VHH binders against UPF0764 protein C16orf89 homolog. Designs and how they scored, part 25

Target 1, 326 residues: UPF0764 protein C16orf89 homolog, of Danio rerio (Zebrafish) (Brachydanio rerio) (a7mcs3)
Amino acid sequence: DVIDNILMSLSKGITYFDMQGSNINLDGVVGYIILQAQLREATRTWPHSDFLSLSQRAAAISMLKRLSKSLSTAASTLQETDPKYFKEFEPILDSSFWSLPGEWSSTDPSLVYTSVRAMECYDEHMSDKCMTFLLGTWKDNGTPCIVTKTCRDTMTQFGCPHYSLSHQLLYFMIGTMKGCSKMLKGDLRLSRVNITVGHYKRIFCSNMMKSNQDIFKNSLTGQMQDIFIENILLCGLVGFSDFYKLDWLQSILTWQDQEAGCFGKEEDISHIFEEFLDAPHKRVKRREKTLTDGCSSHMTGVAVSALGGFLNFYLSEQDITKRPII
Key: E = the ipSAE of ESMFold2; O = the ipSAE of OpenDDE; V2 = 0.75 times the mean of E and O plus 0.25 times the DockQ between their complexes.

## First folded at step 18 (VHH; framework vhh_sonelokimab_d1)

Design D24 (from B21 with K98R; at its last look DockQ between E and O 0.81; V2 from the best seeds 0.85)
Fold by OpenDDE, look of step 18:
Structure D24 (fold): chain B 326 residues (1-326), chain A 123 residues (1-123)
Amino acid sequence: as target 1 above (326 residues)
Amino acid sequence: DVQLVESGGGLVQPGGSLRLSCAASGFTFSRYAVGWFRQAPGKEREFIGAISGSGDSTFYAISEKGRFTISRDNSKNTLYLQMNSLRPEDTAVYYCARATGWPFYDESSYDYWGQGTLVTVSS
């Protein structure tokens, strides 16, 4: 069933991480951290006690143990190889930081933008900076939940495409998980006064849904695959279940290198990012790492964590007979 | 053809309440956000609020203390505006409109409008 297929894929992904974890960048490691959280939740709340279900749970437990060990090593390596970046995002390298959805909802097509910008609204440095303000890691012993006017205005822009859109969502997710309750305080725009964080999340995910639908309909190149999966990961984490589509899952599973267990091996994703994004707002190349075997650190992390989301979604179905067969 | 028809307007005393309705036809109602606007004599049309297609998200302009509530019944293809504690300054023609997408607070986001219904608040 679908659970077996997901577990098989995750097993391969974790095996890859066991081998290459020390070479995976912070973004990729974050993906595996999220997967750790997802596997913990899955194993804790695993439904059904039939023989097959118990076997599946046991497999997940085993994966979790392996992953936990590899994550420790990977984190240590990151701390050594990129101590500054590690320190900035250390709080999100804890699986306990990541909250999983307790309830499911669906996106709303009526919230799709009337118009979308042709270029990214900002680069990854900007979003990283704003996130460190939320995390309190913008300096040593920094105050958390700081929202500058620049960050607020940038992260609330409408019509942003691709990664600028996904990072807007991530910004609000991090704020929420950090416990920041006043993220929109100080916004003097009359049109925005009654727009809540929840509204922003819903608006962003609704547009990410539209984006994914368009991507899926047209072409799924390496670059498009990456943002496609990232949208699923993030909006799924927020609790939008309509991102967990079976046909999307099937596609994602085909993108995994069946021997290595990684994703993005067919193309140099870092080069694609540079071509895809218009200057000056481009993805930070130094944090984009194509491994020696050709795999994408970012896509691999995003993919396994998205698959972890799929796992939890399908496990939430109470009727095991309704699980799809792939 | 897409149609929006407002009803429920009339004369009401200050402090009174009024519920406006907007009947929609000619399109799949639940797929579109719909909003309320009003235009007072000699003033520009102003956004009151809007509700997403599913009804799960409602957006308001700066409304005084929740006097106005927007809801919808997709089974009836109807949009509602509940107005409480009405004031003379609320006197206006009220319009419902269909949104083509976000943002809902921008009049340019709307493609179809009703004829409007007059609300007069006077003692």
Scores: ipSAE 0.902, ipTM 0.960, lowest interface PAE 0.4, mean pLDDT 93
Fold by ESMFold2, look of step 18:
Structure D24 (fold): chain B 326 residues (1-326), chain A 123 residues (1-123)
Amino acid sequence: as target 1 above (326 residues)
Amino acid sequence: DVQLVESGGGLVQPGGSLRLSCAASGFTFSRYAVGWFRQAPGKEREFIGAISGSGDSTFYAISEKGRFTISRDNSKNTLYLQMNSLRPEDTAVYYCARATGWPFYDESSYDYWGQGTLVTVSS
């Protein structure tokens, strides 16, 4: 049963958070915040009442209670260890901030870019700053929903790869969830075409789907596993259920450290290079923290929240006999 | 062989309506976005609008929204352009085209073009 496998993996991930939550950075904690939202919705709306389904729901309720307790202490620790970043992103550390999809849709291959840049379009400082303008945290008592020309140009440009692309989507997701949709229009002088927020999300996720398909075809190495999972997390949260592929789930499940419950623990050269390299702007928004046990804070966070998305997707299938068996 | 064939052009009075069709063959129609362009005498070809492969997303040039409607029927491999409230300024050759990807407003995104159908708005 695919639900059992997801719940087993999430239980291990929550146990990891119980032990290491105070050492996980803000980006990783946001993943567990999103999981909290996903478990609340799943337990509220669990669709079946046979014995197996009730047992699965009870396990999810137990996991939600454990997670909620650990999150309260992790948030306090983040305020101490990274107070500026905490202040800037405090609004997204609330599970009620994160809207879950009410209906499912699909990406559209015809929206894939005709060309993609080889290099990331902008750095993490740029994306963080633009998000603080949306959140109203760019200064004390700042006005929310500010979209500067620089941020509009950066976040609406087409052809960005990997983390630039995923963070463009995240920008629109945060803006939507904050209530900034009216301010998220592109610069019509450049395109002279009306492109809505919904259009941007579908264009970005259609390209994130293409990227994931290419990554999956060419072998999933540790260097690309993190972005692969992030794309599933973000586009799944928007409601693009074609990201919830069984073979993609199976791959994610194999990447979990079975003892620790975390992700990214194997010898991942990309994390080693990031830690050893002094190069500025090596990734958009992501501040990786390799913990003393070798786990990736960011990859663990995106993995547990992506798995929460898989859970809600498979639970939304009303005919339990159509759920795949792993 | 990829083919796009426009039909439905002709003479129409100002204020009238006209529906253009574009019959597609030689490819999996539903996998591609398709768009409408027009070229008035002595002018550059201009983007009118496009529709994604699934039909779920439509895009219109700012100047054209409200009078023109783009749709597709993937079961018939056909793209449509409904034009209402026509004006003499709408006189042009209308082309359908197949997009290879985003952005749909850029002509370089299109690899196959129809031969065009003439629309003349005159009394």
Scores: ipSAE 0.829, ipTM 0.938, lowest interface PAE 0.5, mean pLDDT 88
ESMFold2 (binder alone), look of step 18: mean pLDDT 87; pTM 0.889

## First folded at step 19 (VHH; framework vhh_sonelokimab_d1)

Design E21 (from D21 with K98R; at its last look DockQ between E and O 0.79; V2 from the best seeds 0.85)
Fold by ESMFold2, look of step 19:
Structure E21 (fold): chain B 326 residues (1-326), chain A 123 residues (1-123)
Amino acid sequence: as target 1 above (326 residues)
Amino acid sequence: DVQLVESGGGLVQPGGSLRLSCAASGFTFSSYAVGWFRQAPGKEREFIGAISGSGDSTFYAISEKGRFTISRDNSKNTLYLQMNSLRPEDTAVYYCARATGWPFYDESSYDYWGQGTLVTVSS
């Protein structure tokens, strides 16, 4: 039954994309690209247990077909409306770029930082620049897998909160998926301690888990919902299945606008206006766009891809007797 | 109430091996990262390595790569340091410590320390 609930939510999210995909910015479209990758894997590996499982798989196949058609149109629109940003990030607009986890692991609370900064460590422009060096899009026909000293220092510093933390993880994820893992290891002679790419991912996700636990306990409104979902999306893609908690899924499902199928409709608009009025606030997440219907492009994108991660996790368990009632 | 007790130190000849143990009590051992440090005469205490609470992540000072191995047995509440190919410059008091969080290479991350065990590498 939990799979049905996820599929119903994803169907609404895809219907929203069918209607509004040309208005969704690059950050939101990436969420749907990741969902496309997740649905391809789910339909390929779906268990054949009974009629219900086959019906669920057929629904997922139908959703994948609709999503793929809408994504082709949305990508063309992004090229027209924001050609520079599109060129810089075109490689991640391909579902084959996004690898899905082959094995599940857990975060480790003992890796949580002894102290966390109150303010974000860097802004979106720094994060984007560092990612273009990995992607090879920092100039026309640029060399990929470039890790400058500034980017290494920025993306390996510890104690960063919220979006600067999640984007540090994203940096390592993009580097890994692009095939840059060897260059991400750094200069071992200058390091006092050998910290591998796998170590960084676990350290970052252990702190993202702590952040989500604190957010869930204290308040799940506004911007906190967006980062909460982003942490689930990213760390779930790395393979940290302890992010796929039933209580967290239930909360995400209740945040979807049941008619429009999007996320962040009312609360995200208020947060965006507050953020706009506070112009010097540094944020590391990708550019945010509020659509004309009040929906958040970014939150909708991270929500559908996080839900795709939940789908794949529950399918991979192969134990349908543990499906939640939700 | 928290207690960390090192053992296994002693005199060894150059090229020899030692295994140090650190017995932990008074806390949920598996919930904490634990680390090894050493202090040679006249020097500041230096980080050797650490292992996360689950045991899934181990971290080593670069200088110790390949010679030292850190492990833990959470069922026995014990941290281990296997030292091979010992040299006179490894002579030091070896301490185990409990970390409160990352980064494990900073002494400020540790809230409880053992009394130390002396390792002497000499003919």
Scores: ipSAE 0.828, ipTM 0.939, lowest interface PAE 0.5, mean pLDDT 87
Fold by OpenDDE, look of step 19:
Structure E21 (fold): chain B 326 residues (1-326), chain A 123 residues (1-123)
Amino acid sequence: as target 1 above (326 residues)
Amino acid sequence: DVQLVESGGGLVQPGGSLRLSCAASGFTFSSYAVGWFRQAPGKEREFIGAISGSGDSTFYAISEKGRFTISRDNSKNTLYLQMNSLRPEDTAVYYCARATGWPFYDESSYDYWGQGTLVTVSS
């Protein structure tokens, strides 16, 4: 069933991490941290106790143990090899930081932008900085939940595409999880709308849904696969169940290197990303690291965590007979 | 043909309440967000609020929060505006409009408008 397929893929991904975890960059490790949280939740709340379900749960428990060990090693390595970046994002390298959805909702097509910008709205350094303000890691012993005018304006602007859109959502997610919800304000002009954190999340995910739908209609290549999966990961974590589409899952599973267990191996994603480095607003890779085997750290982390989301979504279905067979 | 028709306007005393309706036809109502605007004499048209296609998300101008409530009945293809604690400055022609997408507070996001209904708040 679909659970077995997901577990098989995750097992391969974790095996890859066991071997290459010390070489994976911070972004990739974050993905595996999220997966750790997802597996903990899955094993804790496993809904069925039949023989097959117990076997699946046991497999997940085993994976969690392996992953936990490898994550400790990977985190130590990151602390040594990239201490500045590690310090900035250390709080999110804890699985307990990440909240999982307790209930599900759907995106709203009527919230799709009338117009979308052709280029990214900002570079990754900008969004990282804003996130460190929320986390309190912008300096040693920094005050958390700081929202500068620049960060507010940038992270709440509408019409942003691709990673600038996904990072806007991530910004609000981090703010929420850090307990900064009251500080996350939008436009305060009287002629404008009072937009809540929930509204922002719904608006962003609705547009990410549109983006994914458009991507899925076309040929999914390197960077497009990465964005596609990232959208699923983030919006799924927020609680939008309509991202967990079976046909999307099937596609993602085909993108995994079946021998190595990683993602992004066959295409030089770096060349695709370079296209977005042109013009005033460029996306800068978070020190994207292509491993010696050709795998993408970021895509691998994003993919396994997205799959962890699929796992929890399908486990939330109480009627096992409704699980799809793929 | 797409059509929006406002109703419910009239004369009301300060402190009073009024409920406006907008009847929609010619399109799949639930697939579109719809919003309310108003224009006072000699003033620019201003955004009041809007509601998403599903009705799950409502948005209000900051200035109008708490006094006005927007709702919709998709089974009746009708948009509503409940106005409470009305003031003389609320005197205006009120318009409903269909949004093509976000953001709902921009007039440019709307493609069809009703003819408007006059609301007069006076003692």
Scores: ipSAE 0.904, ipTM 0.965, lowest interface PAE 0.4, mean pLDDT 92
ESMFold2 (binder alone), look of step 19: mean pLDDT 87; pTM 0.882

Design E22 (from D21 with S52T; at its last look DockQ between E and O 0.81; V2 from the best seeds 0.85)
Fold by ESMFold2, look of step 19:
Structure E22 (fold): chain B 326 residues (1-326), chain A 123 residues (1-123)
Amino acid sequence: as target 1 above (326 residues)
Amino acid sequence: DVQLVESGGGLVQPGGSLRLSCAASGFTFSSYAVGWFRQAPGKEREFIGAITGSGDSTFYAISEKGRFTISRDNSKNTLYLQMNSLRPEDTAVYYCAKATGWPFYDESSYDYWGQGTLVTVSS
């Protein structure tokens, strides 16, 4: 029944995209691109042959077909409405860019920072710039896999909170998926400790896990829901399956607007004016677009792709307990 | 009380090997990273390496050049340092320490230290 709940939620999210995809910004569309990759893998490798499992697979195939059509339209709209940003990030708007994990691993609480900064370490402009150097889109005919000293120092500093932490992980993920791992290792001798790309990913995700545990225990509203889901999406894509917790899934499912199918829909204007509840936190995520209906493009995107990760995790485990027999 | 007790030090010839042990007590060993440091006479204490609580990740100072291996046995509450291809420059007091978190190369990340064990590399 857990698979059915995920598929129902994804169906609503795809229906939302069918109706509103031309109004969703690039960050939201990337979430649906990742979902496309996840559904393609799920339908290719669906592990069971009983009638219920076959009908679930058929629903996933239908959703993949609908999503692929809507994504083509959304990409054309982004090219028209934000051509510079589209050109800079076009490579990640292809589902084949996003590698899915082939094996699972776990975070480690002993890697949690001894000290965390009160404020975000850098802004979205710095993060985007560093990513364009990896992608080769920093200029026309740009060389990919460029790691400047400024970007290396920024993306390897420890103790960053919230979105600056998650974007440090995203930087290493994009670098790995683009094939830049050799350049990411270069010139790290200043630290005098051998820290590999794999080490960075585990350090960042171990701290993202700690952050999610704290958020889940205390307060799950507004911006805290958005970063909570983003951490699940990103660390799940790296392969840290301890993010795929049943009670976390159940919380995400309750946050979906049942009629619209989106996430982040706020009832009153006070939530729209707040960036976060804790005073020292600043937003680092990519451009946020609140649609006319009050939905968050970013939160909707990270939610559908996180749910796609949950789908693939539970399917890959073969036995998700109490599977029906026909 | 938290205790860390190193053993296995001694005199060894250049090119030889030693295995140091660190017996831990007074805390949940598997919950914390543990590290090795050394201090040669008249020099600052330097980081050698560390291992995560689970044992799944190890970190080494660049200067060790693959000669040292850190491991742990959480069922015995023991940290190990295998040292190979020893040189006279490795002569130092070797300390184990309990980390409170990342980064493991910063001494301020460690709240408890052992008494040290002397390693002397000489003919």
Scores: ipSAE 0.818, ipTM 0.934, lowest interface PAE 0.5, mean pLDDT 87
Fold by OpenDDE, look of step 19:
Structure E22 (fold): chain B 326 residues (1-326), chain A 123 residues (1-123)
Amino acid sequence: as target 1 above (326 residues)
Amino acid sequence: DVQLVESGGGLVQPGGSLRLSCAASGFTFSSYAVGWFRQAPGKEREFIGAITGSGDSTFYAISEKGRFTISRDNSKNTLYLQMNSLRPEDTAVYYCAKATGWPFYDESSYDYWGQGTLVTVSS
């Protein structure tokens, strides 16, 4: 069933991490941290106790143990090899930081932007900085939940595409998880709308849904695969269940290198990123690291965590007869 | 053809209440957000609020929050604006409009407008 297929893929991904975890960049490791949280939740709340379900749960428990060990090593390596970046994002390298959805909702097509910008609204440095302000890691012992005017304006800007859009959502997610929800303000002009954090998340995910739909209809190249999966990961984590489409899952599973267990292999996604982004607004990859085997750290991390989301979504279905067979 | 027709406007005393309706036709009503605007004499048109196609989310101008309520009945293809505690400064022509998408507070996000209904708040 669909659970078995997901577990098989995750097992391969974790095996890859066991071997290459010390070489994976911070972004990739974050993906595996999210997966750790997802697997903990899955194993804790496994809904069925039949023989097959118990076997699946046992497999997930085993994966979790392996992953936990590898994550410890990977985190130590990151601390040594990239101490500055590690310090900035250390708080999110804890699986307990990440909240999983307790309820499911759907995106709203009527919230899709009337107009989308042709290029990214900002580079990754800007979003990273804003996130460090929320985390309190912008300096040693920094005050958390700081929202500067620049960060407010940038992270609430509508019409942003691709990674600028996904990072807006991530910004709000981090803010929420850090307990900064009251500080996350939008436009305060009287002529504008009082938009809640929930509204922002729904608006962003609705547009990410539109983006994914368009991507899925067209050619799914390496970069497009990456953003496609990232959208699923983030909006799924927020609790939008309509991202967990079976046909999307099937496609993602085909993108995994079946021998190595990684994603993004044999495709230089860096060149693709440069093609889609204009010079002044190029997304600066957080230090995208293509491993020696040709795999993408970022895409691998994003993919396994997205698959972890699929796992929890399908496990939330109480009627096992409704689980798809793929 | 897309058509929006406002009704319910009239004369009301300060502190009074009024409920406006907007009847929509010519498009799949539940698939689109719809919004309310108003324009006072000599003033620019201003956003009041909007509601998503499903009706699950409403958005209000900060200045109008709590006093005005927007709702919709998709089975009747009708948009509503409940106005309470009306003031003389609320005197305006009120318009309903069909949104093409977000953001709802921009007039440019709307492709069809009603003819408007006049609301006069006076003693």
Scores: ipSAE 0.896, ipTM 0.962, lowest interface PAE 0.4, mean pLDDT 92
ESMFold2 (binder alone), look of step 19: mean pLDDT 87; pTM 0.877

Design E23 (from D21 with T100V; at its last look DockQ between E and O 0.79; V2 from the best seeds 0.85)
Fold by OpenDDE, look of step 19:
Structure E23 (fold): chain B 326 residues (1-326), chain A 123 residues (1-123)
Amino acid sequence: as target 1 above (326 residues)
Amino acid sequence: DVQLVESGGGLVQPGGSLRLSCAASGFTFSSYAVGWFRQAPGKEREFIGAISGSGDSTFYAISEKGRFTISRDNSKNTLYLQMNSLRPEDTAVYYCAKAVGWPFYDESSYDYWGQGTLVTVSS
């Protein structure tokens, strides 16, 4: 069934991490941290107790143990090899930081932008900086939940495409999880409209849904795969269940290297980023690291965590007979 | 053809309440957000609020929050505006409009408008 297929893929992904975890960059490791949280939740709340379900649960528990060990090693390595970046994002390298959805909702097509910008709204350095302000890691012992005018204006800007859109959502997610919800607000001068954190999340995910739909209809290659999966990961984490489409899952599963267990192996991700980003709005590769085997750290992390989301979504279905067979 | 028809306007005393309706036809109502605007004599049209297609998200101008409530009944293809604690400055022609997408506070996001209904708040 669909659970078995997901578990099989995750097992491969974790095996890959066992071998290459020390070489994976911070972005990739974050993905595996999210997966750790997802697996903990899955194993804790496994809904069925039939023999098959118990076997699946046991497999997930085993994966969680392996992953936990590898994450400790990977985190230590990151601390040594990239101490600055590690310190900036250390708080999100804890599985307990990440909240999982307790209920599901759907995106709203009526919230799709009237127009979308052709280029990214900002580079990754900008979004990273804004996130460090929320986390309090912008300096040693920094005050958390700081929202500068620049960060507010940038992270609430409408019409942003691709990674600028996904990182806007991530910004709000991090803010929420850090307990900064009261500080998160839009530019009141521009809209004169009261827009809540919930509104922003719904607006962003609705547009990410549209983006994914368009991507899926066209070519799913290279960077498009990465963005596609990232959207699923983030909006799924927020609680939008309509991202967990079976045909999307099937496609993602085909993108995994079946031998190595990683993602993005046949694509030069660096070229993809350059293609869609124009200066000065070029997304600075967040220390994207293509491993010696050709795999993408970022795409691998994003993919396994997205799959963890699929796992929890399908486990949330109370009627096991409604689970799809793929 | 897309059509929006407002109703419910009239004369009301200060402190009073009115409920406006907008009957929509010619499109899949639940697939689109709809909004309310008003225009007072000699003033520019201003955004009051809007509601998403599903009805799960409502947006209000900051100035109107708390006094006005927007709702919709997708089974009846109808948009509503409940106005409470009305003031003389609320006197205006009220318009409903069909949004093509976000942002709802921008008039350019709307492609069809009703003819409007007059609300007069006077003692």
Scores: ipSAE 0.908, ipTM 0.967, lowest interface PAE 0.4, mean pLDDT 92
Fold by ESMFold2, look of step 19:
Structure E23 (fold): chain B 326 residues (1-326), chain A 123 residues (1-123)
Amino acid sequence: as target 1 above (326 residues)
Amino acid sequence: DVQLVESGGGLVQPGGSLRLSCAASGFTFSSYAVGWFRQAPGKEREFIGAISGSGDSTFYAISEKGRFTISRDNSKNTLYLQMNSLRPEDTAVYYCAKAVGWPFYDESSYDYWGQGTLVTVSS
C-alpha cells in the first residue's frame, strides 16, 4: 500500500543519514529537519488503531527516534565545519520553526505567468542575504523581519523560472514562519494593486505547478528532478495538495538509490559515461575512480521531506479504502 | 469565437449603486481569469480588478478598495461588477476582458475585450 511504500523509502533515507549525516551540507540537513517535523505530527495524529495501522505508526516512531539522534550530531558538525553559515541559518535547523499545513487548497492555472524568463533572476547569495534579514541573523543580535528595497523588488518580481521562483516562495514561507507577516504585508511590492502574502504564495505555487507539469510531460531528466521535487516540498508545506499526485510519487520512489538510500546519483552519469567510454579504447593506464558518495545532499534532503509531505497527506484521508494502493 | 458582452450600464445619481454583467462565450470560462477596466473621457484605460478562473482569488486596484466587488458565476459564464457609492468621477466606459495569465493589472495579459458599457454618474 502507499503508506508502506513511503515508510520503506523514508527508512532507507534515514539510514543514509545515520551513515552520512556528517557529510551532508546545511540545505540537506534542513530537509531532514522538515522530515522530523512531519514524522512528529504524523505519529501524534496517526488514525485508526487496528494492528496494521499500529505497526505502521510504530515504524514511524522508531524512525523519528533514530532521526532525532542523528540530527543532533549533524548540527554539531555543521557548526564546526561552516560556523558562519550555521549561525546565519540556525533558526531553520529546528523542526519547531517549520509549520505544517492546517488545511488543503489547490493552485489556480489562471495565475500562470504570461511570460517566463529564460534565465534565473538572481543568485543564491542574494537569496541567502535576504533570508538573513528576515531571520535577524544578518549580524550578531540583528533585528529580524527587515525587508530592504532590494529584497522586496527581487522577491516580488514576476516571471522568474525554476530556483528563482521556488526561492521567492521560500522567502515568503520563512517570513511567515518567523512571524514577519505584518512587515511582509506592509512592505509588499508597491503596486497599483493590493497583493497579499497569500496571493503571492498562490501565484508562485500556481507557476511551480505549471513548471512541474511541463517537466513531467517533456521527459524528466536528472537535473530537472531536483527542482521538480523541491516544488512539491515547498508548495505541499504551504498546503497546496494538488502537488501530491500518485504518478509524481511513483517517480520519486524510483529515483532513490536502493542500496544507499540517497537521491541524485543519476546527475553524475554523464561523467561516468565519459570515463567508461575512454577506458575500453585507452592505451594509457587509468586511475580507478570510486563513486563512494555520488549522492546529492540537496536532492536527498528535498526528497525525504517531500515524501514526508506525501505521508501526512495520505494519512489525512479518513477513508482508508480511498488511499491509493501500489 | 470568443465574445464578451457587457450590460447594466446607464445613468445613476451620485451615491447610487449599479451592477454590471459580462456574458462570456466561445471559451472555457472557468479556465481563465477575467477582469474589469474602465476608460473615462480623455483618460487612459485603467484597471479596476480581476478574479481568477476558480474564483478563489480577487484583485483590486488600490483606489477602488471597498466600493467595488467582483464576482463570477462559472455555471452561467458571467462576470459581475457591483459598484456602490458612485461618484461623478466613476463616469466611464466599463470593459470586461479575458486574461491569458498573470499579471492581471497589465492590459497585455488580456487577449479579448468587450465592447464596453457606459456608466454615467450625474453631476
Scores: ipSAE 0.831, ipTM 0.937, lowest interface PAE 0.5, mean pLDDT 87
ESMFold2 (binder alone), look of step 19: mean pLDDT 87; pTM 0.879

